# Ledger of designs, part 22: VH-VL binders against Integrator complex subunit 8-like protein

Target 1, 198 residues: Integrator complex subunit 8-like protein, of Dictyostelium discoideum (Social amoeba) (q54vk3)
Amino acid sequence: MNKIFGVKIDSQQKKRQQSNKNLTVFNNGRYLIYIGDIHFDRKFHREALRYYLLGCGLETAFYSDPVKTSVTNSKYLTFLSRRIFDCFYFLRAPMQAIVVSQFFGNLNQTCLVSFKIIQEEYYQLDTNYFQYIWELPLLEILLTTFTKQKDLKKIYLINQIISNPIINENNHPDIRKNFIKNTKHNFWKAISSNYLLQ
Short names: E, the ipSAE of ESMFold2; O, the ipSAE of OpenDDE; V2, 0.75 times the mean of E and O plus 0.25 times the DockQ between their complexes.

## First folded at step 10 (VH-VL; framework fv_tocilizumab)

Design i4 (from g2 with heavy chain D32R, light chain S30Y S53D; at its last look DockQ between E and O 0.30; V2 from the best seeds 0.50)
Fold by OpenDDE, look of step 10:
Formats: structure tokens, sequence, C-alpha cells
Structure i4 (fold): chain C 198 residues (1-198), chain A 120 residues (1-120), chain B 107 residues (1-107)
């Protein structure tokens, strides 16, 4: 992240680093994440991504526990969000990266990074992942860009998302919270299916 | 570093409105997060009052909803709590806190708290 | 509302002892449970979030486990500075609710 965008390490990444220092015992999930890190450092981003997703899945019982599957606590995925973001970026999967950037916890950072990606990788933006965007400022950036490019199809898709009352700030705030929670879950399921099962 | 500080009168008469302000430093309340109020009666446990989202939307504990109003002043980087029609039962230490929506909605930063006593 | 029940309400232990506090939710809250430490006259301090994740700067002697309805908070080796009241809190749904607290003292 820092090498690409000059972004400061956020609190989530710091917590991950601290956790790694304090952990004396690796379970199978953590071991897989460790292997992911090795692959990442070797610039094998596809392999890294797979191990991250698999490792997080085991740690959270995401794939095997129906309770966890129904309502995802993606804390481990959140901690790896920056690495996963980088994987998508280097794999030329910009829309997936943009979705993951929403996990950074800093809206300004999300917008700046996403704006850059949108400009650089415009033609690689997979519309199937538009549904996993919930940040309005990000949607506005997308809309503005697509409008400038006169891409009517993408404009239409973004407008459908923006017009959804569920993400409207005038709605009950918990409705939005729940929507975001479910959207995150669905996103992680989708990428897991695409990168682990295919 | 991010800091929160409660301010307001320590004494309120019955039936009047309790008003507190939380001043946030080191972080803009307009950037992100849920800004919450929690209270603790003397010698008792903690009760969540409600939150104001960084975009201005609010949600209150149903037990207090009819009496609670939360506002924000972005120019001063403050958010406030008003509790109307107070009784002795509202005597408590009131805390403002930051709720981190990406970390299981935990309260990761707290103010020092402000004691408000309801007395005639 | 989701009810949180802590056990015990109070305990006294010696320095170096293992201390265990339990929290039960009236319904499944998955991993949306946080633990706080509150020292006398001070605000609560976040120790554990998401049931088992240690907050930055918190000593490793503190830990949390559990999911669904049953959760456990542990101090592996009680220290004098750990004298406080500890609270669990569910963050699964609003209104957020706290346990009644567990007062920890040293013998």
Amino acid sequence: as target 1 above (198 residues)
Amino acid sequence: QVQLQESGPGLVRPSQTLSLTCTVSGYSISSRYYWSWVRQPPGRGLEWIGYIYYRGSTYYNPSLKSRVTMLRDTSKNQFSLRLSSVTAADTAVYYCAREYDYFSDAFDIWGQGSLVTVSS
Amino acid sequence: DIQMTQSPSSLSASVGDRVTITCRASQSIYDYLNWYQQKPGKAPKLLIYAASDLQSGVPSRFSGSGSGTDFTFTISSLQPEDIATYYCQQSYSTPYTFGQGTKVEIK
C-alpha cells in the first residue's frame, strides 16, 4: 500500500502486526495466512490472495459454520484488507480492489485510492462488483467518471445503486449498518468463490 | 492522538433538560465513525444512550428515545446530548465515546466522563 | 433488547492467579462482544473486541474467547494494577447492552 499510494499504515494493520508478535501458537488458519505473506513477498499475488482467503475462512469458520456464513464477522479479512487490496491491484482486478478499499476505515483514503485506480484501470472495472459499493462519495466518483466517459451502461448501474433507499443517510442508520454488514459478507463470499473454487 | 472531553453543568433540576457537549480533538467528527453517549449511575453499570453518525443521522436507545436529542457542530468539532424531563434516575456519570464501526462497533476511545446530578 | 449476564458479580484472587469471567447473551451475538476495564473514578477502557481480539497496547495476559451466546474473559496472571470492574458489551444490535459488571479485587 505505502509503495503504491504513499498511504500511512492504519490502525488495523498495526493491530495485525501486534497480534502477530504476541501469538505464540499458530493454528491452521494463521499458518495459511503466513504462507500467504510469503507468497506476497515473492510477488505471487494470486497465490497470496488464495492463502489469505483460505486462511481467513478457517480462522472465522466462514466456510464451514452456517452461523458464521449467515452473519460474517470478517475481522481477520479486515486485518488483511490492505494485503488483499494489493493483491487485487497487482492482479489487475481494480473493481475488487476498490471494494476492499472501503475496509480501510478512512473515507478520504478510500476516495483518493479509488479515484486513482478508476483513472488508471477504467476499462478493467468489473461491473459485477458495483453492487458491493456502499460509500456514497465513492459512488459519486464512479458516476462522475462514467459520465465523463459517456458510458451509459455504467451510469445506469451506478444510478441504480445510488437511488437505493437502503444506503440513504436519511434512512434509519441501523438499516444502513445492516446493509453494509450483509454487503461485506456477500462480497467475501463472492471473491472466495471466484478465487478458491474456480 | 484522538481525545474526547465532556463539558456541561454538573447540576440539573428535576423536569429540566440535561445538556452536555463532547469536544473531540485530534480527529474530525465529520470524517467517520459513530459518536456515542454512555451513562453510568453511581455504583451501577453502563447504559448506552445513543449515537450520532458522522454524517449527522442519529439513533437513540428506545428506553430514552422520547427524551434524547443528539446534535453535532462540525465547525467546533463537537457533538452534544440533551436529555429532557430529567429525574433523580438520570443522575449519572455521562461519557462520550467513539464507536468504531469496523472493529465490531466497540467503543475504543472514551472521554473522562462528567457527573450530572439531578437535584432540586 | 439483548440481555447480557456476567458471572461472577465479584471475585477476589491473589496476585498471579488465573481469573475467569463469563458473559452470556440472551441470543446469539456471534462474535460481536467487547470487554472493558473500568478502574475506580475512570472511564471504561477497551481491552477486547470481537470476542477475542486484543486492543492495541493491552497486555497479553488479557484474553477473550467464545461465540454465539457464551463468552469468557481471562486474566492469565492477575496483577495489582488489574483491580477494576470489568464489563462485557454486545455490539451485535442496537440498543447496545452491557453486562452488570464483575468487580475484581486482590486478596
Scores: ipSAE 0.443, ipTM 0.791, lowest interface PAE 1.6, mean pLDDT 86
Fold by ESMFold2, look of step 10:
Structure i4 (fold): chain C 198 residues (1-198), chain A 120 residues (1-120), chain B 107 residues (1-107)
Amino acid sequence: as target 1 above (198 residues)
Amino acid sequence: QVQLQESGPGLVRPSQTLSLTCTVSGYSISSRYYWSWVRQPPGRGLEWIGYIYYRGSTYYNPSLKSRVTMLRDTSKNQFSLRLSSVTAADTAVYYCAREYDYFSDAFDIWGQGSLVTVSS
Amino acid sequence: DIQMTQSPSSLSASVGDRVTITCRASQSIYDYLNWYQQKPGKAPKLLIYAASDLQSGVPSRFSGSGSGTDFTFTISSLQPEDIATYYCQQSYSTPYTFGQGTKVEIK
């Protein structure tokens, strides 16, 4: 299972890392992601999340380098998304889990999983994370749910996002795609701040 | 198994309109992704023509934009390319392709390709 | 438009050799660089996406590296079935653009 992300540390890999300490500069980001997988497999979700975020943080210079951040999003964060989703779900952070579901690579499954969470947890969804929803079907689910519940403040917040021309499908595709790239960057920066520095 | 298959006439006269249809099986074109056309003149490299988005919007390569129209028929799970006022320079193999837009925007699935020759 | 410059235009190598192809973008494209293999008479086939990630079912002898403007594609041990033309393609900005291609032959 853990080989599918290409981040695996076994006894031979650990010995090579020790040897590198004697010869070259040693980078522990990949090692931390591997430790995250160990904690995840043992159901230690808080620890797994912290190791994932710390490992990815080291690989991106804590999101201060756009090139490293883009590479890390593509290489680690997108493929870790199911595990990080589970971490947030079991840590009772449902809005963060909904945001992470957008990384699954399957919009139908993103909507199915998130619809269930939204119907069960709508009253406690953290509005500070609404800005990180870029999938129009998810925004439509949120709007429909808050409209049925007559939550005027949340209706207003979602409508501000939906009406933004930046994510309009008729706008130049680079504008929408760049917004999504920046939104991913800002989300991972925010959850790293919230869950590593607390 | 998602598959894309091009169909249309292999010969088009100059100044007429080239029309091709891509039939998609195993996935609904209205469920996700960008659905693109890419062409390759004989013995030459690849040129992206444009896309139709799963929600229906389109974007065309500016070099061709005035001559290109893309449409879809969601009931037949098809999307189509029309290129007007063709010349010999439009002779190429035309591919339809799916753009996987979660993190790479790569063309992960391609049709077999259809050669269209523009000649009198 | 972002220009993609591939090098070399062609190469010949023996079975078992390491083959390296480079691709340079005219501006930073971060990791939005994809590699395709095209055999004669066939459609292109995606091998590498996001600069370095292998598409499902692609042999591990294929690899990619780089970010920003400079990218490298490697076949660690050339096999007879790897004879093809290889293209890089940027997917950072529309219109998406391809390199000129590199023809790989057995000598």
Scores: ipSAE 0.694, ipTM 0.834, lowest interface PAE 1.6, mean pLDDT 87
ESMFold2 (binder alone), look of step 10: mean pLDDT 94; pTM 0.955

Design i5 (from g2 with heavy chain D32R, light chain S53D; at its last look DockQ between E and O 0.04; V2 from the best seeds 0.00; counts 0 for: pae O 12.1 > 2, placed apart)
Fold by ESMFold2, look of step 10:
Structure i5 (fold): chain C 198 residues (1-198), chain A 120 residues (1-120), chain B 107 residues (1-107)
Amino acid sequence: as target 1 above (198 residues)
Amino acid sequence: QVQLQESGPGLVRPSQTLSLTCTVSGYSISSRYYWSWVRQPPGRGLEWIGYIYYRGSTYYNPSLKSRVTMLRDTSKNQFSLRLSSVTAADTAVYYCAREYDYFSDAFDIWGQGSLVTVSS
Amino acid sequence: DIQMTQSPSSLSASVGDRVTITCRASQSISDYLNWYQQKPGKAPKLLIYAASDLQSGVPSRFSGSGSGTDFTFTISSLQPEDIATYYCQQSYSTPYTFGQGTKVEIK
């Protein structure tokens, strides 16, 4: 129920909804995603992000079911990625926005929007999210930028990711593709944990 | 609109090397995706041969690996298949195809196919 | 290698009939199952990707379902232009593999 996720509704509304056959619609993950769109259109980006993450969480059993997570990635998260990117941008979370840009379905667009953010915000990028970059062109942009700025800590962190043979383009494709799938899953799990709490 | 077009000889002799080229229009093969070859013997099913990645690396079906080489020419926006030591079993329609690798890895765009016959 | 088994190998149906084709994978492939239509003398055409997602420009009478090992493809109301061979294909791991095909004909 809603109680297990800390979502509260008005006491009068709870009483009416318990008698309403459509109570399951209110708890439906896809319905929560549509509520997220309403908040997004009103420019309530924190609320929109919360509803998107709650909705996708319900559709994936909170990322505990890899099959449901894969289905949700293809049905909702790729479509929502631009809206979630905007939410992170307006919430001043540029590194999370860069990670989400990898879901756009257009690598040129990913690199264009992320390059701009990286050049403007490189000093503020949250290193805890570096582990969620799997697109080699983005890693190269980050490395070039941090090298020009002589940021030795960030250079070291990016080099640890690039040197990982799992992500290497010359490695067996199943290993690389599985790493990317797991990284996507772990990212959504991490931002759901971070942003569903107040 | 992205289009793929196969070209090459329609007839090769046994024990020789077949060579096919896929010309891509409307998208650069070095910008993204996996660029694959798939073949279909007459009246039979489809067999994936291998890919060349947008960054240049290759991977081949283990069943054919010892006989397959794939290359690309990014200036002509082309990628090619070489299959050595062919036999009658290699007679097939050869397709080039794009693998859309964001969330499904499906072959979303195919060439029209080129029949290659191995005989005499 | 992941083996893909389609059934039936062929079928005949009337215009307007519901047509169902099944595909079974030899191991779990999550939702990495794609469906293609191939008309005689033509290249395969992607209809369904990720088990259930309809490719752009494909009529809504085509649908797919399933996850793990068991998948179905459905034409809700068979049309004359749907005469073709249909293939399932797993994209979960290399080498990518196809089912043997299902030939659909009008009675």
Scores: ipSAE 0.678, ipTM 0.832, lowest interface PAE 1.7, mean pLDDT 86
Fold by OpenDDE, look of step 10:
Order: C-alpha cells, then sequence, then structure tokens
Structure i5 (fold): chain C 198 residues (1-198), chain A 120 residues (1-120), chain B 107 residues (1-107)
C-alpha cells in the first residue's frame, strides 16, 4: 500500500495511477504538480489540489516511510503553499486556507490575509482545523473576531489553544519547534486523507 | 535578494567582550525565521553559537550560554552577538546566517563572515 | 549533544569521478541532516537539506541519502569547481552540531 504523507492510499487511487500511462512514464511528483498547475489554470481547484497533494506525496516519499518518525518539511509543500492556499480559498475552505497561510514567509501577510478571510467567510470556518493554528497573532485575531460575534463555542476552543503552555514562546525552543513541526505534519496528513481518500 | 553582512571590530583583547552586528537586507528580521550565529576557528570546523527568533526569543549553545548575548534591532533590521570574557580560543571567523525553519532548520543564507582575533 | 562523525577527513579524486562522503550521528536524527560546501575563504553554502533534498540552484550531480544515524553525500561526477570542504550538520535538536568536515581535492 502506497503511503502519502504517512497515510494509506486507497487501492482505488493506486489503480488510477497505474492506469494512466502518462503518469507511469513520468511517475514523479514533479509531473503531478505540473498537472496540478494545468488544472489550477483551468480553475479546477479541487483537481488541482489533489494533484498537488499527490505530487508532494510522491516527492516526499522519503518522509512517508513508516520507519521515519520525522516530520515532513518538504520544499514542495512550501513552494506550493500559495497554490494550495488559493485552492482552499476557491473551494470555500477558509479555515484550511488560514492554516496554510502560516506557511507564508511573512507573519504580517499571514495575519492580513487571514483577517480578511475570517471576516468574509466567518460561518464557514471549520473548527476541526483550529488545532493546526500555532501563530499567536493569528489566534488573537480569531479570538477577537469570535468575541465580537459572541460565539462562545469558538471562543472556548481558541482559548484552549492559546492557553496551551506548549505554544508559549518562553518555552525551550525545541519544544515549540517540535510542536510546530508535528502540527504541520498532522495538518498535511489530515488534508491528504480528506481530499485524496474521499 | 536576501543578504547578510557581518560588521564589527576584528581585534579584541582578552577578557573583553566581542561584539558583532549582522545587517540583513532584502528581508525583515521581524517577519519570520531564526537568525543564527556560527563561528569557525582558523583551520577548524564549524560551531553553532545560538539564534534569535524573529519574535525576539533567544537560545544559545550551552557551551557558550554564560557568555553569549544576542539582540535584535528591528528598526535597523540588524541582530547582534556579544561574547564576553574572550580568550584566544574565541579567535574565529564569525558568520551570521538565516535558519529556515521550513527547510529542516538548515542555514540557507550566510554572511561573508568576519574574522575576530583575540590578542593582547 | 549529538556528535556528527564524517568520513573520510580528506580525499583526492580525478575529474569525473564519483565521490562519496559519509556522516554518522551519535543518535537518531531522522532526516534532519544538512550538507554544506565551503570553498576556501568563503562562507558555507547549503547544498542538501532534509538528508536528500537538493537546494535550489545546486547542480544535480550533488545528492544525499540516509536516515536515522547514517547518511551519505555523493558527487556523481567531480568537477574542478567542486574543490572544497564539505560539512554535514544535524538540525534535529539544539545545539546544532557539524561534522568535522571532508576536504575534497582534485588529482
Amino acid sequence: as target 1 above (198 residues)
Amino acid sequence: QVQLQESGPGLVRPSQTLSLTCTVSGYSISSRYYWSWVRQPPGRGLEWIGYIYYRGSTYYNPSLKSRVTMLRDTSKNQFSLRLSSVTAADTAVYYCAREYDYFSDAFDIWGQGSLVTVSS
Amino acid sequence: DIQMTQSPSSLSASVGDRVTITCRASQSISDYLNWYQQKPGKAPKLLIYAASDLQSGVPSRFSGSGSGTDFTFTISSLQPEDIATYYCQQSYSTPYTFGQGTKVEIK
């Protein structure tokens, strides 16, 4: 069973990969990413997202090795973060987009983009993805917004995350780094499961 | 293009404090990442000294922790290294580097390095 | 601290030769290993990160492999411009530590 990001790929997906002769000839993650780009340009965002995730999975097969306990920090995920962000945005998956925005190289940009998304797509924020937020400024934006909306449930969830000592910047740097690494890995696994296996 | 440049005195007397500044261009040190110092004694290998996080928190190599202080000046887009109570063993080329937390914490960008000699 | 041991300390090879350097960690570091090239009088340059990922702009003749404790750096075809000292570095945990380096020369 082929694993992408440590997730078992359904046998049906394997069959689809095997049936595409072109995919067999260029059976590398880069080719899949290229196909993703084609779909993206055609505004087929769901298909694009799938190919991006598949492509990243193949290119990071080394990280998906069950023997490896390490967290995936693939350059492909970083480079595709913007495209993946756009896919989520256009698919009306705003919370996933917000999580991906944390991969941007500028915290201010992350906050500005996320703030806009939160305001525009407030009712579509999937609380299941709150756990993948590690940036404190972003958590504060969420908290402020939910407070204004008097959404007690979301306030509670965000407060639980903020109050987690592991996010505290005063902790040993390795603790925080490891937490972030694991959170990132878990996020990519979750989205892979949700968008590739379903 | 992101560039790093070390600056400071090339000569320090024993027991004094070594001070270096790294000037970053093309990227704000307040935006993201870890900003690190690495040194290399002449003809020897590399030693990591410590880093300052873009939010200001620091972590130092335990071997140097008692003598190391790292600061940042966001207004000047600089971060600095101070090493107190220097000896001849602290003679080295000192490098500032960007530590990329998404690339397995590799040092992807380096300064040119600054030689600091400890001599009476 | 995690100790990194490189082998060999130095090597001499001909242009076009395959060059292999090994790095061993005192404990498992998963894939948090980076390789650097340092030319004389210059700062280190990142070549490989995460054990096997090629840094942008680096020639494809450079590669890395391994996980856990044993890692390998390879130059498939040695070029004159590859004369340098190469270092492995673990980024698994602080303090970050480097191997002692491998000096690569051309015959």
Scores: ipSAE 0.485, ipTM 0.798, lowest interface PAE 1.5, mean pLDDT 86
ESMFold2 (binder alone), look of step 10: mean pLDDT 93; pTM 0.954
ESMFold2, look of step 11: ipSAE 0.537; ipTM 0.768
ESMFold2 (binder alone), look of step 11: mean pLDDT 94; pTM 0.955
OpenDDE, look of step 11: ipSAE 0.442; ipTM 0.796
ESMFold2, look of step 12: ipSAE 0.678; ipTM 0.828
ESMFold2 (binder alone), look of step 12: mean pLDDT 94; pTM 0.954
OpenDDE, look of step 12: ipSAE 0.000; ipTM 0.572

Design i6 (from g2 with heavy chain D32R, light chain S30Y; at its last look DockQ between E and O 0.18; V2 from the best seeds 0.00; counts 0 for: placed apart)
Fold by OpenDDE, look of step 10:
Structure i6 (fold): chain C 198 residues (1-198), chain A 120 residues (1-120), chain B 107 residues (1-107)
Amino acid sequence: as target 1 above (198 residues)
Amino acid sequence: QVQLQESGPGLVRPSQTLSLTCTVSGYSISSRYYWSWVRQPPGRGLEWIGYIYYRGSTYYNPSLKSRVTMLRDTSKNQFSLRLSSVTAADTAVYYCAREYDYFSDAFDIWGQGSLVTVSS
Amino acid sequence: DIQMTQSPSSLSASVGDRVTITCRASQSIYDYLNWYQQKPGKAPKLLIYAASSLQSGVPSRFSGSGSGTDFTFTISSLQPEDIATYYCQQSYSTPYTFGQGTKVEIK
C-alpha cells in the first residue's frame, strides 16, 4: 500500500522485481500505467485514473520530491490524455474532460467532443476548471451555450477568460506559449491533488 | 511525409545580410507549429536563432534579435531567415526545423542544413 | 538564459557497452528536455523528447531519464551505427539552449 497516495500498489510488482535481478530497467511508472489499463478495461474508471496519474508521477519522480511536486509529466499525460479523458467522462466530470480534450492535438475533434459534452452534461460543468481552458474556439462554444441558457454567472466567468490578452492568438507567441504551458501544469497539479491526495 | 529544405547563398560578405529560405513540403506552414532556425558553427554546438509561429508572429534569440528577421510566404509554403551585419562568427551550417509544441517543443523534423560562409 | 551542462564531452566504448551521458540544467526545466543524435555531415535527429519519451522509429536501446535539473541519456548496447555527437536541449523556456555535445566513438 502506498501510504502516501492511498493507492494499493499491486504486490506482483515486488515479486517480479525479486525474480528478475536483471529487471533493473523495470519502470515502476509504466507498471502502474499498465495497472491503470487493466482497471480501465474493467470499467473501474476512478481506479484507472488514479493509477494513470500515479504512474505518470513516478515516471518523473513527481511525488517523491517536494520540489518536483510542481512538475507534471507532460509526456505521459499527453500520451494518456485519451484514456484520462474517458475516465473523466465516465466519472461524470465533464469539465475536466473538456480540459483534457485540449491535449488531443486536433482542434476540430476537441471542439466536436466538447460541444457534445457541454450539451449533455451542462449542469455538471465545474466552473473551477474554466481557468484551464486556453483554446478560443472552446471558450466560444461555452459562451454561446451559457448565453443560450441565460446563465449569467458562467457567462461572466467565460468573458473574464476571453478578455485576457494572454489568450489572444495575436499576442506575442512566446507569452501565449508560456501561458499554455503553465496552465497545463496547473491543471495536472490540480487533478493530482484532487484525485490522489484527497 | 513532411520535409524541410534550406536554400540560399553559401557565401556572404562581411556586413552584408545572410538570407536563407526553408521550403516545407508535405505540410502547410499555415496550419500549425513553430518553424525554427538553428545554426551550428563548424566544429561547434547548436544555437537556436528563433521561430516563426504558424500565424506569422516571431520570437528571436535575444543574442541575435537586433539582426534577425524571419518571414513566411504561405503561398510558397516557405519561411525565411535574414541575418544582417554578418561577421565571420556567423559562419555556420543553418538548419530549419519544425518545433512540435505537443511534444515538449522538440525539433522533430530538420532540414539538411545549409552552410553559409562569411568571407571577404 | 538556461545553461545546459553536458558530460562527458567525449567517450569511447566498445560495441555492446552501456553508454551514459548526463545533462544538467542551471534551473529546473521539469521534463522539457530533448536528446538529439547528430552524425557527421548530417542534421540532428530527435531521439528522446520530454526527458524520457522515445521518438517514433528510434531503437529501444536509446532511453532518457530525469526531471528538474539532472538528466541522463543511455544507450543500453552501443552499436557501430551509434557513432555520433549527442546533444541535450532544454525546451522549457526561450531562448532554447543546447548542451555542448558528447562525441561517442567506438574502440
Scores: ipSAE 0.603, ipTM 0.825, lowest interface PAE 1.1, mean pLDDT 86
Fold by ESMFold2, look of step 10:
Structure i6 (fold): chain C 198 residues (1-198), chain A 120 residues (1-120), chain B 107 residues (1-107)
Amino acid sequence: as target 1 above (198 residues)
Amino acid sequence: QVQLQESGPGLVRPSQTLSLTCTVSGYSISSRYYWSWVRQPPGRGLEWIGYIYYRGSTYYNPSLKSRVTMLRDTSKNQFSLRLSSVTAADTAVYYCAREYDYFSDAFDIWGQGSLVTVSS
Amino acid sequence: DIQMTQSPSSLSASVGDRVTITCRASQSIYDYLNWYQQKPGKAPKLLIYAASSLQSGVPSRFSGSGSGTDFTFTISSLQPEDIATYYCQQSYSTPYTFGQGTKVEIK
């Protein structure tokens, strides 16, 4: 993904990924993430994705424990985001890749990568994943693109998200930040349900 | 690479308005993040004052909100603090800081601080 | 508002010692707990974010742990340049609040 989209891995994320490769304990989620990295390095993107999701799922009691989920997001999922993005990209799941780009920790990179995908794939973006976009610049790119293409259904769906008072920048910051936290949790839960099937 | 620098008067009389400006280099304040002010009375701990968001909205610590306004000048890449009706209790070092809101909303970049003294 | 209580308020240790500082929140803040180092006359510097994640460029002798209400900050081997005041800070709920600080000195 870094070669294709020019996305730079943050130094902190790189150090964390290297540390994860030294895990030795069987049947914990960290070991499964390490196996995911092995498959990723071999370009086996579906297998890598499954191991990443299974490992993080195990660490969170499959997203049923809010405290463990918050810790797993901060410690693992944010740093795996570039690899998971590549997995979705090569598995031809462009809307899921756009959602994952929001975890990069760099909004310019998020918008650059997602803009390219949106311009090439707008006609097949899965509307079930629109609810997982919380970055207003991404919503604006989507709205502009669908308006240019006169896709009235998708325009309506994006406008419903933008009009939600929860994400209004003048609303209490705790409300907006809690929405983002819950949206992250719900996305990983949904993806795990979808992609851990045989 | 990203740097924050505070500027403003070091001495303010009681009942006047304290005004400080933070100049940001290496990053546009309208591109992302929350841009905050934090103060520290001499020899004491830190108190968050509030932020201005990259889209322009503001939120202030309820303990100060009746006296605080924050503004930005995106053409100069600056954001400012105005604290009205100051007293000696407002004597502090004032820092501007960036809130990095991806992980845990930590203040990852700070200015050097500007001491403002309010004469009683 | 969420109150943050640090212990101890000050400590003195020898070079090479393990130093431990605790921070307690008045309610659960999950892992929204950050640690800062402040040297005299300088701005605070972020060391640890999200309770346990080490900020870029920070030496590995610094570490953090905990979640919920109880958090620990550790310097595994105290160095002379670690003389500073250390603050915990919650970023879960506005207004963001800091602990009272822990002053660390060398014997």
Scores: ipSAE 0.636, ipTM 0.815, lowest interface PAE 1.8, mean pLDDT 87
ESMFold2 (binder alone), look of step 10: mean pLDDT 94; pTM 0.955

## First folded at step 11 (VH-VL; framework fv_tocilizumab)

Design j1 (from i5 with heavy chain D101E; at its last look DockQ between E and O 0.28; V2 from the best seeds 0.00; counts 0 for: pae E 10.4 > 2)
Fold by ESMFold2, look of step 11:
Structure j1 (fold): chain C 198 residues (1-198), chain A 120 residues (1-120), chain B 107 residues (1-107)
Amino acid sequence: as target 1 above (198 residues)
Amino acid sequence: QVQLQESGPGLVRPSQTLSLTCTVSGYSISSRYYWSWVRQPPGRGLEWIGYIYYRGSTYYNPSLKSRVTMLRDTSKNQFSLRLSSVTAADTAVYYCAREYEYFSDAFDIWGQGSLVTVSS
Amino acid sequence: DIQMTQSPSSLSASVGDRVTITCRASQSISDYLNWYQQKPGKAPKLLIYAASDLQSGVPSRFSGSGSGTDFTFTISSLQPEDIATYYCQQSYSTPYTFGQGTKVEIK
């Protein structure tokens, strides 16, 4: 936890944060998100993505605090989702973009943008991210596409997800809602690990 | 602009079934969201009754579950509430409301409410 | 069921005053706490979701804070049009439950 971005000054920054008031620790992540927006506006998508992920990571103690993670998801990541989607799209990470489209808050738009990506990039979709799809219509689009393309391995993986009873909408609503909440948190944790260390 | 409007009888006799319909304009109830009923007895607080999910599944408040049925008619863009075996305790203003999962499952759009009185 | 307790049940304040309402959940609800305004004869109106996020079109004098079990709603400078009953509501777990309400009046 002392090392961030491979730089050995993290222990000094952590000491400064502990000697500062609680408000300054909270505001460090916001400042990095603001820097991410500056890079995004200049079309520097990799830098923008890294600053967004670092900022949200600092706000959540890198997803070690469930309460802070929930707060950060609702305050920042949901509203950043379209910008982060664009970052993944332009970085040629289509499956990650598809997962992020689920954060848009408009299922019709999620399906429209993801359908186009799926039709164009189906052969290179990273199966490691299939576990982060919770919208049933999106799973159906994936299954239909892989069926038309006779991709038996991806068909098998999507069917395993669809057959999971925890995503069944007829369960107690808290079961599905908690699954979605945990899936969101696990996705951001995985993405932060993958994109902050490179 | 999405609007919700309740309709139904304002008076229901005890032991009968209370029936209300919410008509949604500006958005298809089968496209997304949870579509809920919430009631407020006169001078008292709010009680969530249940929802219909955009894909058709339902969930009801356990305190009312044995008496509640919710249905939808997607061709008329309506969802409805049936509450059976009513008593005077069921007198309330009934609201339909939209629950949005991306706003912390808050009720972001409400109908204006329909008063239903249960009396002989 | 998660019980939501608001305090105070009612208050009177002058125009321009800072008004504070508290809401306590019987168990942790993270930030799944929403605030509604209800004027007489009207439906509730969402003001704050996720404990502190201001709904679109809501004036910035309204704010919320808190996480876990203890939450605060604030009107920084009370206006005449803010006369209403305010409700907190948890959306963490079904059945969704509301506080009993806080009636805000002008002195």
Scores: ipSAE 0.006, ipTM 0.576, lowest interface PAE 10.4, mean pLDDT 84
Fold by OpenDDE, look of step 11:
Structure j1 (fold): chain C 198 residues (1-198), chain A 120 residues (1-120), chain B 107 residues (1-107)
Amino acid sequence: as target 1 above (198 residues)
Amino acid sequence: QVQLQESGPGLVRPSQTLSLTCTVSGYSISSRYYWSWVRQPPGRGLEWIGYIYYRGSTYYNPSLKSRVTMLRDTSKNQFSLRLSSVTAADTAVYYCAREYEYFSDAFDIWGQGSLVTVSS
Amino acid sequence: DIQMTQSPSSLSASVGDRVTITCRASQSISDYLNWYQQKPGKAPKLLIYAASDLQSGVPSRFSGSGSGTDFTFTISSLQPEDIATYYCQQSYSTPYTFGQGTKVEIK
């Protein structure tokens, strides 16, 4: 039984996907994710991550004119994000995991998970990924943590992000929406480049 | 379980202001989501009116922008719609809905709707 | 504003039939398309979001496909309880806009 994102894909749906030639990219992406799942189940998290990212990359490439504000925001990517999160967690890539946690759509859960990660792994958080944080509560947790640690560089960086008018929730909501879409896209590109080209 | 319920007068006179309130239960409107209003004239399709973000920012359909005001009351866990200078064309079932940004900004939860008739 | 055009405006099919509804956007909306079911006297219900993602609790006989400007909604096997008007909606940009709807009836 082919489990994609833990959901039983009925064999009949597989047959229907074969007939539409134009969906080949999506089909290939899903197949890659399936391979990722196999690796994941075997606790080969690095391999799983690669296949997940490949799948994600295909999906993003299909929709991504990097110049366009439109980014794929599908359940497909959400489920993929959950598995990717787990991979990052097991691979001890905490900052990447924190970024991905934002994709779950539950702010409270995101904060709890991230809080735990930050508490345990604050000393190895890759600052290169701070730019992909858009949730203000999460930024506040980071700020609090590094303030406590008296890490002036990280404090400065976080404050710069928080001060970005685009992240300001008092702005026009569409600005934030677009920012999030673009940030997600850029994040996927970044991690794909980092993990697939190596 | 999250539930939305519209409330307000079912009859409004021309040139007056239509006022509706959406009461949200099972979830705090200050926590997350976009809170939207959609209307449907009898026998017709759906028209998006606008939304209020859980942080209080609003955006309205340009076609209605000059007449629409949306507010939220976090203490009551409610958000409201005001439509001024109503005409017969504003007769519709008005729905409040939750808009979920991570689900392609889909309206995943709806109120039952409230019919508002504009009549002299 | 982005215009959404549904086809057909109405259809009648038998129980067990495959039903297909199309929606076209006046410009590319990527996968920011949602499908709703509205039964008589009821509020719309989200069935499909992001063009092809099935909402939780929705039967698997419902599906969506497409990207860019052309989208398809499918009921693989029409059931009596599926009598409703179906709407596509773009959420690519504000103002959000809906298709005119497709009324589905059973013969």
Scores: ipSAE 0.301, ipTM 0.770, lowest interface PAE 2.5, mean pLDDT 85
ESMFold2 (binder alone), look of step 11: mean pLDDT 93; pTM 0.952

